# VHH binders against o75319: the designs that were tried, part 287

Target 1, 181 residues: o75319
Amino acid sequence: GNHIPERWKDYLPVGQRMPGTRFIAFKVPLQKSFEKKLAPEECFSPLDLFNKIREQNEELGLIIDLTYTQRYYKPEDLPETVPYLKIFTVGHQVPDDETIFKFKHAVNGFLKENKDNDKLIGVHCTHGLNRTGYLICRYLIDVEGVRPDDAIELFNRCRGHCLERQNYIEDLQNGPIRKNW
Short names: E, the ipSAE of ESMFold2; O, the ipSAE of OpenDDE; V2, 0.75 times the mean of E and O plus 0.25 times the DockQ between their complexes.

## First folded at step 19 (VHH)

Design ih2 (framework vhh_4orz_3; at its last fold request DockQ between E and O 0.90; V2 from the best seeds 0.88)
Fold by OpenDDE, fold request of step 22:
Structure ih2 (fold): chain B 181 residues (1-181), chain A 120 residues (1-120)
Amino acid sequence: as target 1 above (181 residues)
Amino acid sequence: EVQLVESGGGLVQAGGSLRLFCAASGFTFSDWTMGWLRQAPGKRREWVALITSGGYTTYADSVKDRFTISRDNAKNTVSLQMNSLKPEDTAIYFCARYTDSDIGTPFDYWGQGTQVTVSS
């Protein structure tokens, strides 16, 4: 259905590119059927996503959708020129090793195929915060060797909102490194 | 009004099987991820299985390879086939609607539950 996610309206639609990375985080865009439940200024459609990215003088090269639902929008709502990848990710709990691996693999694949451009990897869950932040930070920590606190701070600053799940933060700060391959 | 009604619970011996059913109404069922939760005595409620509208499934580690979640969008039903049941599977089982929200609980509706008791 077109049930608006709890507190979805309270979060910035799109963050900023994370300096030194190809990542940009955003909240889930909602298909047209949700608009009747939103004020015009609250609407954030797939089209709006791309417009906002363009306003930042950026271009999306990949969208990674981490939601564990298919009710928000359809891949067909996206431009055909931008690949879409679904990684069903259960919320609230720390993503399992398989999920982490899928994410890393997707990111690495993208980077290998896009060495000649500066297109971004757009990542979102429902709010574009917790699952999104965890997996991006997990990548930065495990693959890029970034300090956990630095990764978290960078994500929070660029997203405009802070990770809220303590279990995610704890795992990033003190949890084991996950296998990259 | 969203309604979820569970059935199929009962007493079963260890190693046995049981199939739970859930009838959903009051919303566009086919749009929603659904799941099963369970709550054992003195324990917190935990998710057991999830199934998206398109049929993608995920299971808790404790029930993986033993439980199977399925859905029938035409009938607005969700089922949980439970095989190789163990005493530790004893709990009240709830059919639940999954919102995917990171705020609060990711489930917004569930039924009254059905009791599953596995004897040694």
Scores: ipSAE 0.921, ipTM 0.956, lowest interface PAE 0.5, mean pLDDT 96
Fold by ESMFold2, fold request of step 22:
Structure ih2 (fold): chain B 181 residues (1-181), chain A 120 residues (1-120)
Amino acid sequence: as target 1 above (181 residues)
Amino acid sequence: EVQLVESGGGLVQAGGSLRLFCAASGFTFSDWTMGWLRQAPGKRREWVALITSGGYTTYADSVKDRFTISRDNAKNTVSLQMNSLKPEDTAIYFCARYTDSDIGTPFDYWGQGTQVTVSS
């Protein structure tokens, strides 16, 4: 359907590559059926996503879709050459251990398969902010050993928006390290 | 307009079972993730189960392995099979439409609810 997510228009479509990582974050692209409710300048389709990545002189090698719905776009709307992975992630709460593990597994698999290129992992939830920022930061903390505040600051700067929900921020800063395997 | 109508609630002994039903109308049901919420006396409303249009499910820890959410996209219905019920499951249960948003409210519509009372 064409029900635009609350405040979706308020967020930059695509962030910048996070230096020292293979991540780039963005808000959910919306299929053509949503465009009836959007001004042309507000549109951000799956095709627009790839055009914006090209404009940054980058290339996506994987999209990890964290939304807990299939109404925003279909994987068929993506170019055939880019792998797509759905990890259903419940919002408003810190992702559970199973979700965190699936995300880590997907990232580690990508890095192994793409060690000889510089393609990026695109990650999104609905707004590309809270669930996306949490899981990227959780990976950097648990797998790469990055300090929580450094991971959060890097994400916020490169996304162009700050993580907003306190429960996610508190868990990243003060919560336990999660198992990696 | 969006309408969600719950049924199937009642009184049941601890250890017993109930099946709740939700009839949905006024929106393209097959596009939307749906859920069940509950509100116990004096407590905040909480979600207990979610199901995507394709049938992927997630449960709150307190009900895992006891509750099963299902849907029928042809009939526009959502069901909640509740087994091994405990007194702490006593609540008004609401069928709800999930927004998939961390920003606004997590659910944008729910019904009037159906009472489930579990006695010792």
Scores: ipSAE 0.831, ipTM 0.921, lowest interface PAE 0.8, mean pLDDT 93
ESMFold2, look of step 19: ipSAE 0.829; ipTM 0.918
ESMFold2 (binder alone), look of step 19: mean pLDDT 83; pTM 0.835
OpenDDE, look of step 19: ipSAE 0.905; ipTM 0.948
ESMFold2, fold request of step 22: ipSAE 0.821, 0.826; ipTM 0.917, 0.917
ESMFold2 (binder alone), fold request of step 22: mean pLDDT 83, 84, 84; pTM 0.841, 0.845, 0.843
OpenDDE, fold request of step 22: ipSAE 0.920, 0.921; ipTM 0.956, 0.956

Design ih3 (framework vhh_4orz_3; at its last look DockQ between E and O 0.87; V2 from the best seeds 0.85)
Fold by ESMFold2, look of step 19:
Structure ih3 (fold): chain B 181 residues (1-181), chain A 120 residues (1-120)
Amino acid sequence: as target 1 above (181 residues)
Amino acid sequence: EVQLVESGGGLVQAGGSLRLFCAASGFTFSDWTMGWLRQAPGKRREWVALITSGGYTTYADSVKDRFTISRDNAKNTVSLQMNSLKPEDTAIYFCARYSDDDIGHPFDYWGQGTQVTVSS
């Protein structure tokens, strides 16, 4: 069956655009087959994602999917106008340098190609919190020079939930600055 | 009911090889990322290898280049080829279903395990 992720219902579906950035974070949308285990108000499909972004007067220009699984939805479930990138990211451990590099490369490429618009990079893992928050903050710290505590606070406020995983927080605050190339 | 049954464990000398097998049932195997965990005496259980439904793989640093995970979606099986075995690879090895949960346990089911013992 289509098992709903633990505590997935407890998280706000979509956060707010992070001011001064092109990022917006959200939890994984679930394809229709999951909906038999959800009340209508609990549903959050790929279509619901796009509707909620539109309700904020925003537009997605890229989705970066950090989940280490392919069961939640298919890229074909997305509107044709939004590029999709999968970066298989192992959870519970600090993402490795290869994963961090792929994320930075994707963000930098998007910003270059989208300099003439204000479209957003949507980033999600399963809950849109730990892996998502880590990689967004890592980008802000390493590429934009944001102080670790400021990056974390900005993410937490805009996501509507605080980063929970202590090893991620410790690595962001006290770990090495990662190379950008 | 989800069932994961491991086999292929045993005693082997350092430098040797073993191949572990896992038979899965009770769920739509082809939809799920699968993995192998291990637990050495007195240590916490750790993941060793992961494989997505589409065949993308990732390995723990300690086993990279020595272990190979594979799957057969038609037979509902996962395998772990373990080469160049070291005494520190001695552990109970568990086949596991990966939940990809950020908050709860990253694996939601695992089997009873199969013992691998690597002698010096």
Scores: ipSAE 0.787, ipTM 0.900, lowest interface PAE 0.9, mean pLDDT 92
Fold by OpenDDE, look of step 19:
Structure ih3 (fold): chain B 181 residues (1-181), chain A 120 residues (1-120)
Amino acid sequence: as target 1 above (181 residues)
Amino acid sequence: EVQLVESGGGLVQAGGSLRLFCAASGFTFSDWTMGWLRQAPGKRREWVALITSGGYTTYADSVKDRFTISRDNAKNTVSLQMNSLKPEDTAIYFCARYSDDDIGHPFDYWGQGTQVTVSS
């Protein structure tokens, strides 16, 4: 399928590293079959992702894919040197405790195994905004003890776009802390 | 042209079972996550079940442990087994293609729907 998500082209392809963390958020890269519906300058492939990360003088050490589809690209489109983790996450609703736990566990595992480097955890959903922002902020709040408004502001600033879904924002600001283990 | 055609709806008593079917055409079925939506009278349309190309499933809390979604990629079909039906399950049920759109509607196509009525 080559259906382009609504407003996908309006979002920056790659954000900036979040200071004090190993996180970087980006929108979903699209495989070649989508290119016929895009202008050349609008294309953003898995290869383009890595080139843009390199331009920031960064290196990806893990990609966490939060989409609930496999139509955007194949894990085989990524370099073999970068681990790929799929966490199927339904959009438009606050992730459940299991999803939150899976995300936290993956991040903590990566940090334990990558203490000797400065590689980044790349996180994306479709637009790299709502689901991505929620889970990153949830981690910062629950695990790192960051104030919710500070976490949200940091993510928004670094992603270059603000979280848009009020239910996510509300849960981050006023919802309960989720267990870490 | 994308087409989704539902079947299997009907009238059933509370506690009964019903199996819905959907035939898909006009796209590479095996590439897409599929799902079921429902719309009860006077209520908004809601998703009830999703299934990825590889068979990973998730359900709305209201139907967990009662409904089972499945698919056959060779036949381009998706099914919804509904057990322990309740009057509140009464709705038009739609087979839908899940696009994972995070800004717009997460389903980009759905069928005309099939009526499910559960009597008390």
Scores: ipSAE 0.905, ipTM 0.948, lowest interface PAE 0.5, mean pLDDT 96
ESMFold2 (binder alone), look of step 19: mean pLDDT 84; pTM 0.850

Design ih4 (framework vhh_4orz_3; at its last look DockQ between E and O 0.77; V2 from the best seeds 0.82)
Fold by ESMFold2, look of step 19:
Structure ih4 (fold): chain B 181 residues (1-181), chain A 120 residues (1-120)
Amino acid sequence: as target 1 above (181 residues)
Amino acid sequence: EVQLVESGGGLVQAGGSLRLFCAASGFTFSDWTMGWLRQAPGKRREWVALITSGGYTSYADSVKDRFTISRDNAKNTVSLQMNSLKPEDTAIYFCARYTDSDIGHPFDYWGQGTQVTVSS
């Protein structure tokens, strides 16, 4: 089958830091073995990720990987000094309450442990857009009290691509504030 | 090339159990997240279970705690243990390969399916 994720080349590798937050979103980096199918300008490896973050004068303090697969890169491809957290998130559907809870817990834990620095939480799914945008916005809405439309606009602007899945957008705009059961 | 062959379907009374099997070939099975889909008559196809190469699992709400997905990377097989079956579980069940994408199709390959019929 197809080794490069569908339309992965069409998305900006890394967004911009979201002002007023500790988030930055990006598409999944691909380990070197994928580069045989990519032009040099299309490559985006784990190393490229860190170089692009440094170019923005930022530093990652946590990577949250939302992909529901392990074939894109290995955690060993990342600097050992940067914590990595996998939250297996099923695509095409609004993330379930357990996934949302895990995400909120990870973000809150990071903020507590990093209150004395300005390091960022990097979040990605396969394209860094739909699952990533949903969970970041869900956090901003539920925990920070941001209006749904403001959260979505901030994410879209800083990611450089608009959140696309209508079921995610509808849930953010009109769904209940999520709670633990 | 990619080939997925399901087996183990049949007729069972409500409350009963079945185990479905899937034999995979034509790709590096151990690298891929795999799943089971089902399609009831007149209904849209829906996913029921997923399993990553490392053994992490997820289930649709309608089957949680009743179905168990498992895999054997040495045999290139995926299994679905189905307990406490209900008439609503009646469907053709498909073994499928998961793309992990919100863009395009969620699965890129599936087999011919195996029929499960639950009567009461």
Scores: ipSAE 0.755, ipTM 0.889, lowest interface PAE 1.0, mean pLDDT 92
Fold by OpenDDE, look of step 19:
Structure ih4 (fold): chain B 181 residues (1-181), chain A 120 residues (1-120)
Amino acid sequence: as target 1 above (181 residues)
Amino acid sequence: EVQLVESGGGLVQAGGSLRLFCAASGFTFSDWTMGWLRQAPGKRREWVALITSGGYTSYADSVKDRFTISRDNAKNTVSLQMNSLKPEDTAIYFCARYTDSDIGHPFDYWGQGTQVTVSS
């Protein structure tokens, strides 16, 4: 299917690296079949993702895909040099403990294996905002000991858009810490 | 034109089982995550189960271990096996196409629904 997600065009394709972290958030890139539904300047393909990252003088070392669909693009559309990890994450609800654990485990594994470089962990859902922001902030809060409001502010500023879902914000600010392993 | 047609609803006693079916047409079925929604009287519509094109499944906490979603891509069908039914499962059940939108409603099409009534 080539249905463009609601308001997908309203969000910046790629955010900025979050200072003090290896995270960068972006909206989902769309494969070629979606292009006929978009103006040329609205197109954002897997190739465009890497070009935009390069323009920031950064390099992706891992892509974590949080979408609960496979219709947007194929892993084969990505360079072979960049690992791709799928974590099916239901939208609009706070991720369960298993999902949170999978995300933390993936991030920690990457950091252990990439101590000798400065490659980034690219994280996206459909809009690269709510699910993406929650899991990144959850990691910063639970693993790095960052104050919840600081984590949220940092993500919002770097993504160029604010978390919109109150249940995510509430859980980050007042919810329990999830065990790391 | 996207069409989703539900069937299999009915009246069942508590503890009983029911199997719902959905026939999909008007789109490339195998590309899409599909799901079931339900709406009880006086309550908001809620998601019940999801299944990706590849068969990965998720369930609402209220139905875990009791409901099973499945699909047949060759026949463009989605099914919901409901076991150990409870009166609180009484609702209109909708087959729905899941867009994965992070904004707004994550489903863009659903059928007319099928009534499921569980008596005490």
Scores: ipSAE 0.914, ipTM 0.952, lowest interface PAE 0.5, mean pLDDT 96
ESMFold2 (binder alone), look of step 19: mean pLDDT 83; pTM 0.839

Design ih5 (framework vhh_4orz_3; at its last fold request DockQ between E and O 0.91; V2 from the best seeds 0.88)
Fold by ESMFold2, fold request of step 22:
Structure ih5 (fold): chain B 181 residues (1-181), chain A 120 residues (1-120)
Amino acid sequence: as target 1 above (181 residues)
Amino acid sequence: EVQLVESGGGLVQAGGSLRLFCAASGFTFSDWTMGWLRQAPGKRREWVALITSGGYTTYADSVKDRFTISRDNAKNTVSLQMNSLKPEDTAIYFCARYTDSDIGTAFDYWGQGTQVTVSS
């Protein structure tokens, strides 16, 4: 399995830290077996992820992997021991309440354990855009009280790409607040 | 090259059970998340169950606790055990390969399907 995800090459590997938050979003890094189908400048490995974060003068304290597959890389491919959490998130549809709760619980747990440092929560799905943007925005809206349009604008700017799926955008803008507990 | 071949469909009375099978070939099956889709007459195709290569499963609400997806990575097969069948479960059932991409299509390959008909 080294099929490059559709249009994966079209997206910036890593976004910027979202100001006032502990989030940074990125597309899925790909293990070495995928590199035969990539030009050198297109490669984005687990090691490349950590190098790019360090180039921003940041440090990851948690990776939340939202992909509903295990073929892109193994947690053991990460160059250092960083807490890693897989939340299998079905794509193409608004994540269900169980998934949203797991995400909120993970973020809240991280913030409690890391209140005395400035480490970041790295979040990715396959492209680091739709599922990733939805769950980050849902957290900001439901837990931090951010206005939906402000959360979306912040995510889009810092990711470097706009949320694309209308059903996610509509749910963030017009859907119900989800319970935090 | 990718082939997905479903079998096990048929006619069954409400409350009955069926087991569907899918034989996969032409790709590294053990790397891929697989699913079952269904399409009832006049309705859009919907996924009903997903299973990762490592065995993690998720079900649509309409089939939860009645259907069980499983896989055998050594034999390249996916199965769907369907219990407590209802007339609303009547559909063509497709074995499908999941892309895990929000950008393109959710599934990139599926078989010819197998008909399941549940009578009142």
Scores: ipSAE 0.821, ipTM 0.917, lowest interface PAE 0.9, mean pLDDT 93
Fold by OpenDDE, fold request of step 22:
Structure ih5 (fold): chain B 181 residues (1-181), chain A 120 residues (1-120)
Amino acid sequence: as target 1 above (181 residues)
Amino acid sequence: EVQLVESGGGLVQAGGSLRLFCAASGFTFSDWTMGWLRQAPGKRREWVALITSGGYTTYADSVKDRFTISRDNAKNTVSLQMNSLKPEDTAIYFCARYTDSDIGTAFDYWGQGTQVTVSS
C-alpha cells in the first residue's frame, strides 16, 4: 500500500535524543512504494531514518514499532545489526497493561544488554507522537520515577511536537502507576 | 472507490450465534488492518475487533472470548463469528478499514452495516 497516513507529512521525521535517556522518537518510515505519492523532500524511508540518526551523531540499537499495521515497511528493510520489535498497539485509546508491560520489558532488556554502549532505543508509531509519547512517558514515570509533567515536557520538547490526545495526557498525569513486572 | 459490504445480521436469541461477513473492494485489501464496529441505539459507535493483514487480532473487553475475527486476503473478505450473544450485543455492525492513524480518525471507511438483534 502507498496511501500516506493523514497529516504524516506535517510531523518532523525524527526527534532528538531525550536527555538522560536512551530514547528517540520518530514518525513511521515509509517503504519505496510510497515515494510516488510524495515530493522528494517529503520522503522518509528506513534508509533516511538511519541517515538522520547518524546526522545527530547517534546510533540506533533497537527499534520498537508500535503501529497496528504492516504496510509501512518491512523489518527486512532495516539493517540486520539493529533488532526490531513489534508491539501491536491500538491507537487513540490508552494502551492496556499488557502493552505497557511489553514495552517496559523490552526497554529494560535492552538497557541490561547494552550497558557497554550508548546506542538508542528508537520508538515509533504512525506519527511518532501519541502512542510513542505515552509509552515513553509511562516508562519514565513508572520505572524512572520522573514526575509526569516533566516526562511529558521532555518528550514534547525532544520530539518537536506535543502530545495531542487528552486521554493519554490525563492518564499520565493522574492515572495509576502500572506494574513493572 | 473503496467499498465495504456487510452481511449476515439477523435476529437471534440470547446465547445464540451469528456469523457476519464483509466483502471489500477498491483498495489493496491485503495491506490493511480491518475491523468491526458496532453502534447500539443511543450509543456511540465502538470498535469490537481488529485484524492485521498478517492475522494478528485484538478484541474489545466486552466481546473477548465470545467473538472471533478472521480474514481471507485471497477473497478480500473479513468475518466476525459471534458466539454466546447477549441482548447488549444488539447493534448495527459495520465492517471498517482501520487507518492506524495516531491522530484523526481510527477508521476511514465502513459499509452500510448489518443489524444484529439479540432477544432475551
Scores: ipSAE 0.918, ipTM 0.954, lowest interface PAE 0.5, mean pLDDT 96
ESMFold2, look of step 19: ipSAE 0.814; ipTM 0.915
ESMFold2 (binder alone), look of step 19: mean pLDDT 84; pTM 0.844
OpenDDE, look of step 19: ipSAE 0.903; ipTM 0.947
ESMFold2, fold request of step 22: ipSAE 0.819, 0.809; ipTM 0.916, 0.914
ESMFold2 (binder alone), fold request of step 22: mean pLDDT 84, 84, 83; pTM 0.852, 0.849, 0.844
OpenDDE, fold request of step 22: ipSAE 0.916, 0.917; ipTM 0.953, 0.954

Design ih6 (framework vhh_4orz_3; at its last look DockQ between E and O 0.86; V2 from the best seeds 0.86)
Fold by OpenDDE, look of step 19:
Structure ih6 (fold): chain B 181 residues (1-181), chain A 120 residues (1-120)
Amino acid sequence: as target 1 above (181 residues)
Amino acid sequence: EVQLVESGGGLVQAGGSLRLFCAASGFTFSDWTMGWLRQAPGKRREWVALITSGGYTTYADSVKDRFTISRDNAKNTVSLQMNSLKPEDTAIYFCARYTDSDIGQPFDYWGQGTQVTVSS
């Protein structure tokens, strides 16, 4: 399928590294079959992702894909040097404890194995905003002890777009801390 | 033209079982996550089950351990096995195509629906 997600074109392809972290958020790159539905300047492929990261003088060390579909691109479209992790995450609802745990575990594992470099953890859902922002903020709050409003503000500023879903924001601000392991 | 056609609905007693079917056409079925929605009288439409192209499944809390979603990519079909049915499961059930959109409506197509009625 080559159906372009609603308002996908309205969001910045790639955010900025979140200061003090190894996180960078981006919208989903789309494989070649989607290009016929897009103007050239609107295209954002897996290759374009890496080029944009390079333009920021950064390097991806891990990609975490939170989409609940496999139609956007294939892991084979990515360089072999960058690990790819799929965490199927339903949109529009607060991720369950299992999903949160999987995300935290993946991030912690990466950080333990990559202490000797400064490679980034790239996280995306479809728009790289709501699910992505929630899980990154959840990690910062639960694991790093960051104040919820600070985590949200940091993510929004770096992504260049604000979290839109009130249920996510409410859970981050007032919800319980989830177990880390 | 995308088409989804549901079947298998009916009247069943509490504790009973039904199996719903959906026939899909007009798109590359094997590429898409599919799901089932339901709408009870006076209530908003809600998703109950999702299944990815590769067969990964998830369920709403209200139907976990009672409902099972499956698909056949060769036949372009999605099924919903409903066991231990309850009166609160009474609704129109829709087969739907899941877009994974973070905003707006996460489903872009669904059928006319099939009525499921569970009596006490």
Scores: ipSAE 0.903, ipTM 0.947, lowest interface PAE 0.5, mean pLDDT 96
Fold by ESMFold2, look of step 19:
Structure ih6 (fold): chain B 181 residues (1-181), chain A 120 residues (1-120)
Amino acid sequence: as target 1 above (181 residues)
Amino acid sequence: EVQLVESGGGLVQAGGSLRLFCAASGFTFSDWTMGWLRQAPGKRREWVALITSGGYTTYADSVKDRFTISRDNAKNTVSLQMNSLKPEDTAIYFCARYTDSDIGQPFDYWGQGTQVTVSS
């Protein structure tokens, strides 16, 4: 038995593109073996992810997977034409500087390589909310100079759910600007 | 039923070493990220080390460079090598299964624990 993550069913599968950025956030897609425990309307597979992105008239150019596990789906379940990057990110705590650096480095590399297209960076953790929202907002604040409250509001609106963990919110609002390595 | 059984705890002088072991059963161990937690008297439980199914590891700052987590997927075991032990490492140590959830509990199963006592 594959265990469905707690409250995973309660979250919208895919958000909307964040205007003025190349980001879109979503919850973790689940491979077919999980579907025995899901009603048809609850399913959200790797294929469903790409169909939903296409329905928004968007295209993914990179997926950044922030989960600290490998059991939800295999990278081979994704189209080979879409680069996949795993950044193991411990939950419940503000990501450490190494994790933030890896995320920033990946985003900056993507923007350089994709300067001549409009493809999106898809970012997910398990629920596509707390770790995902934190790292996207940390990037916008530290690299793009976005005001913390504006970054958080933009993420919440486009994800369709608000960041929930107070330690992440407090670090974004009141914590130091992280160095851009 | 998920079972996690720790062993290897004991009394050790500061600066010494111990190796903890965890035997896992009742689930597909090789699919799951595993961790070690500890709880000192009167303190909240804290994680100290995590290891993914593929062997990627992360450590709490307080134990980094002193502790090493490892796993053997063929034997369904997790271990924790603890070097340069300090009195503040005194705690009950639990082997635990990691949920990877920010929403619910970060660990869903842990064993009975094994006591580690570090004297000066």
Scores: ipSAE 0.822, ipTM 0.918, lowest interface PAE 0.8, mean pLDDT 93
ESMFold2 (binder alone), look of step 19: mean pLDDT 84; pTM 0.844

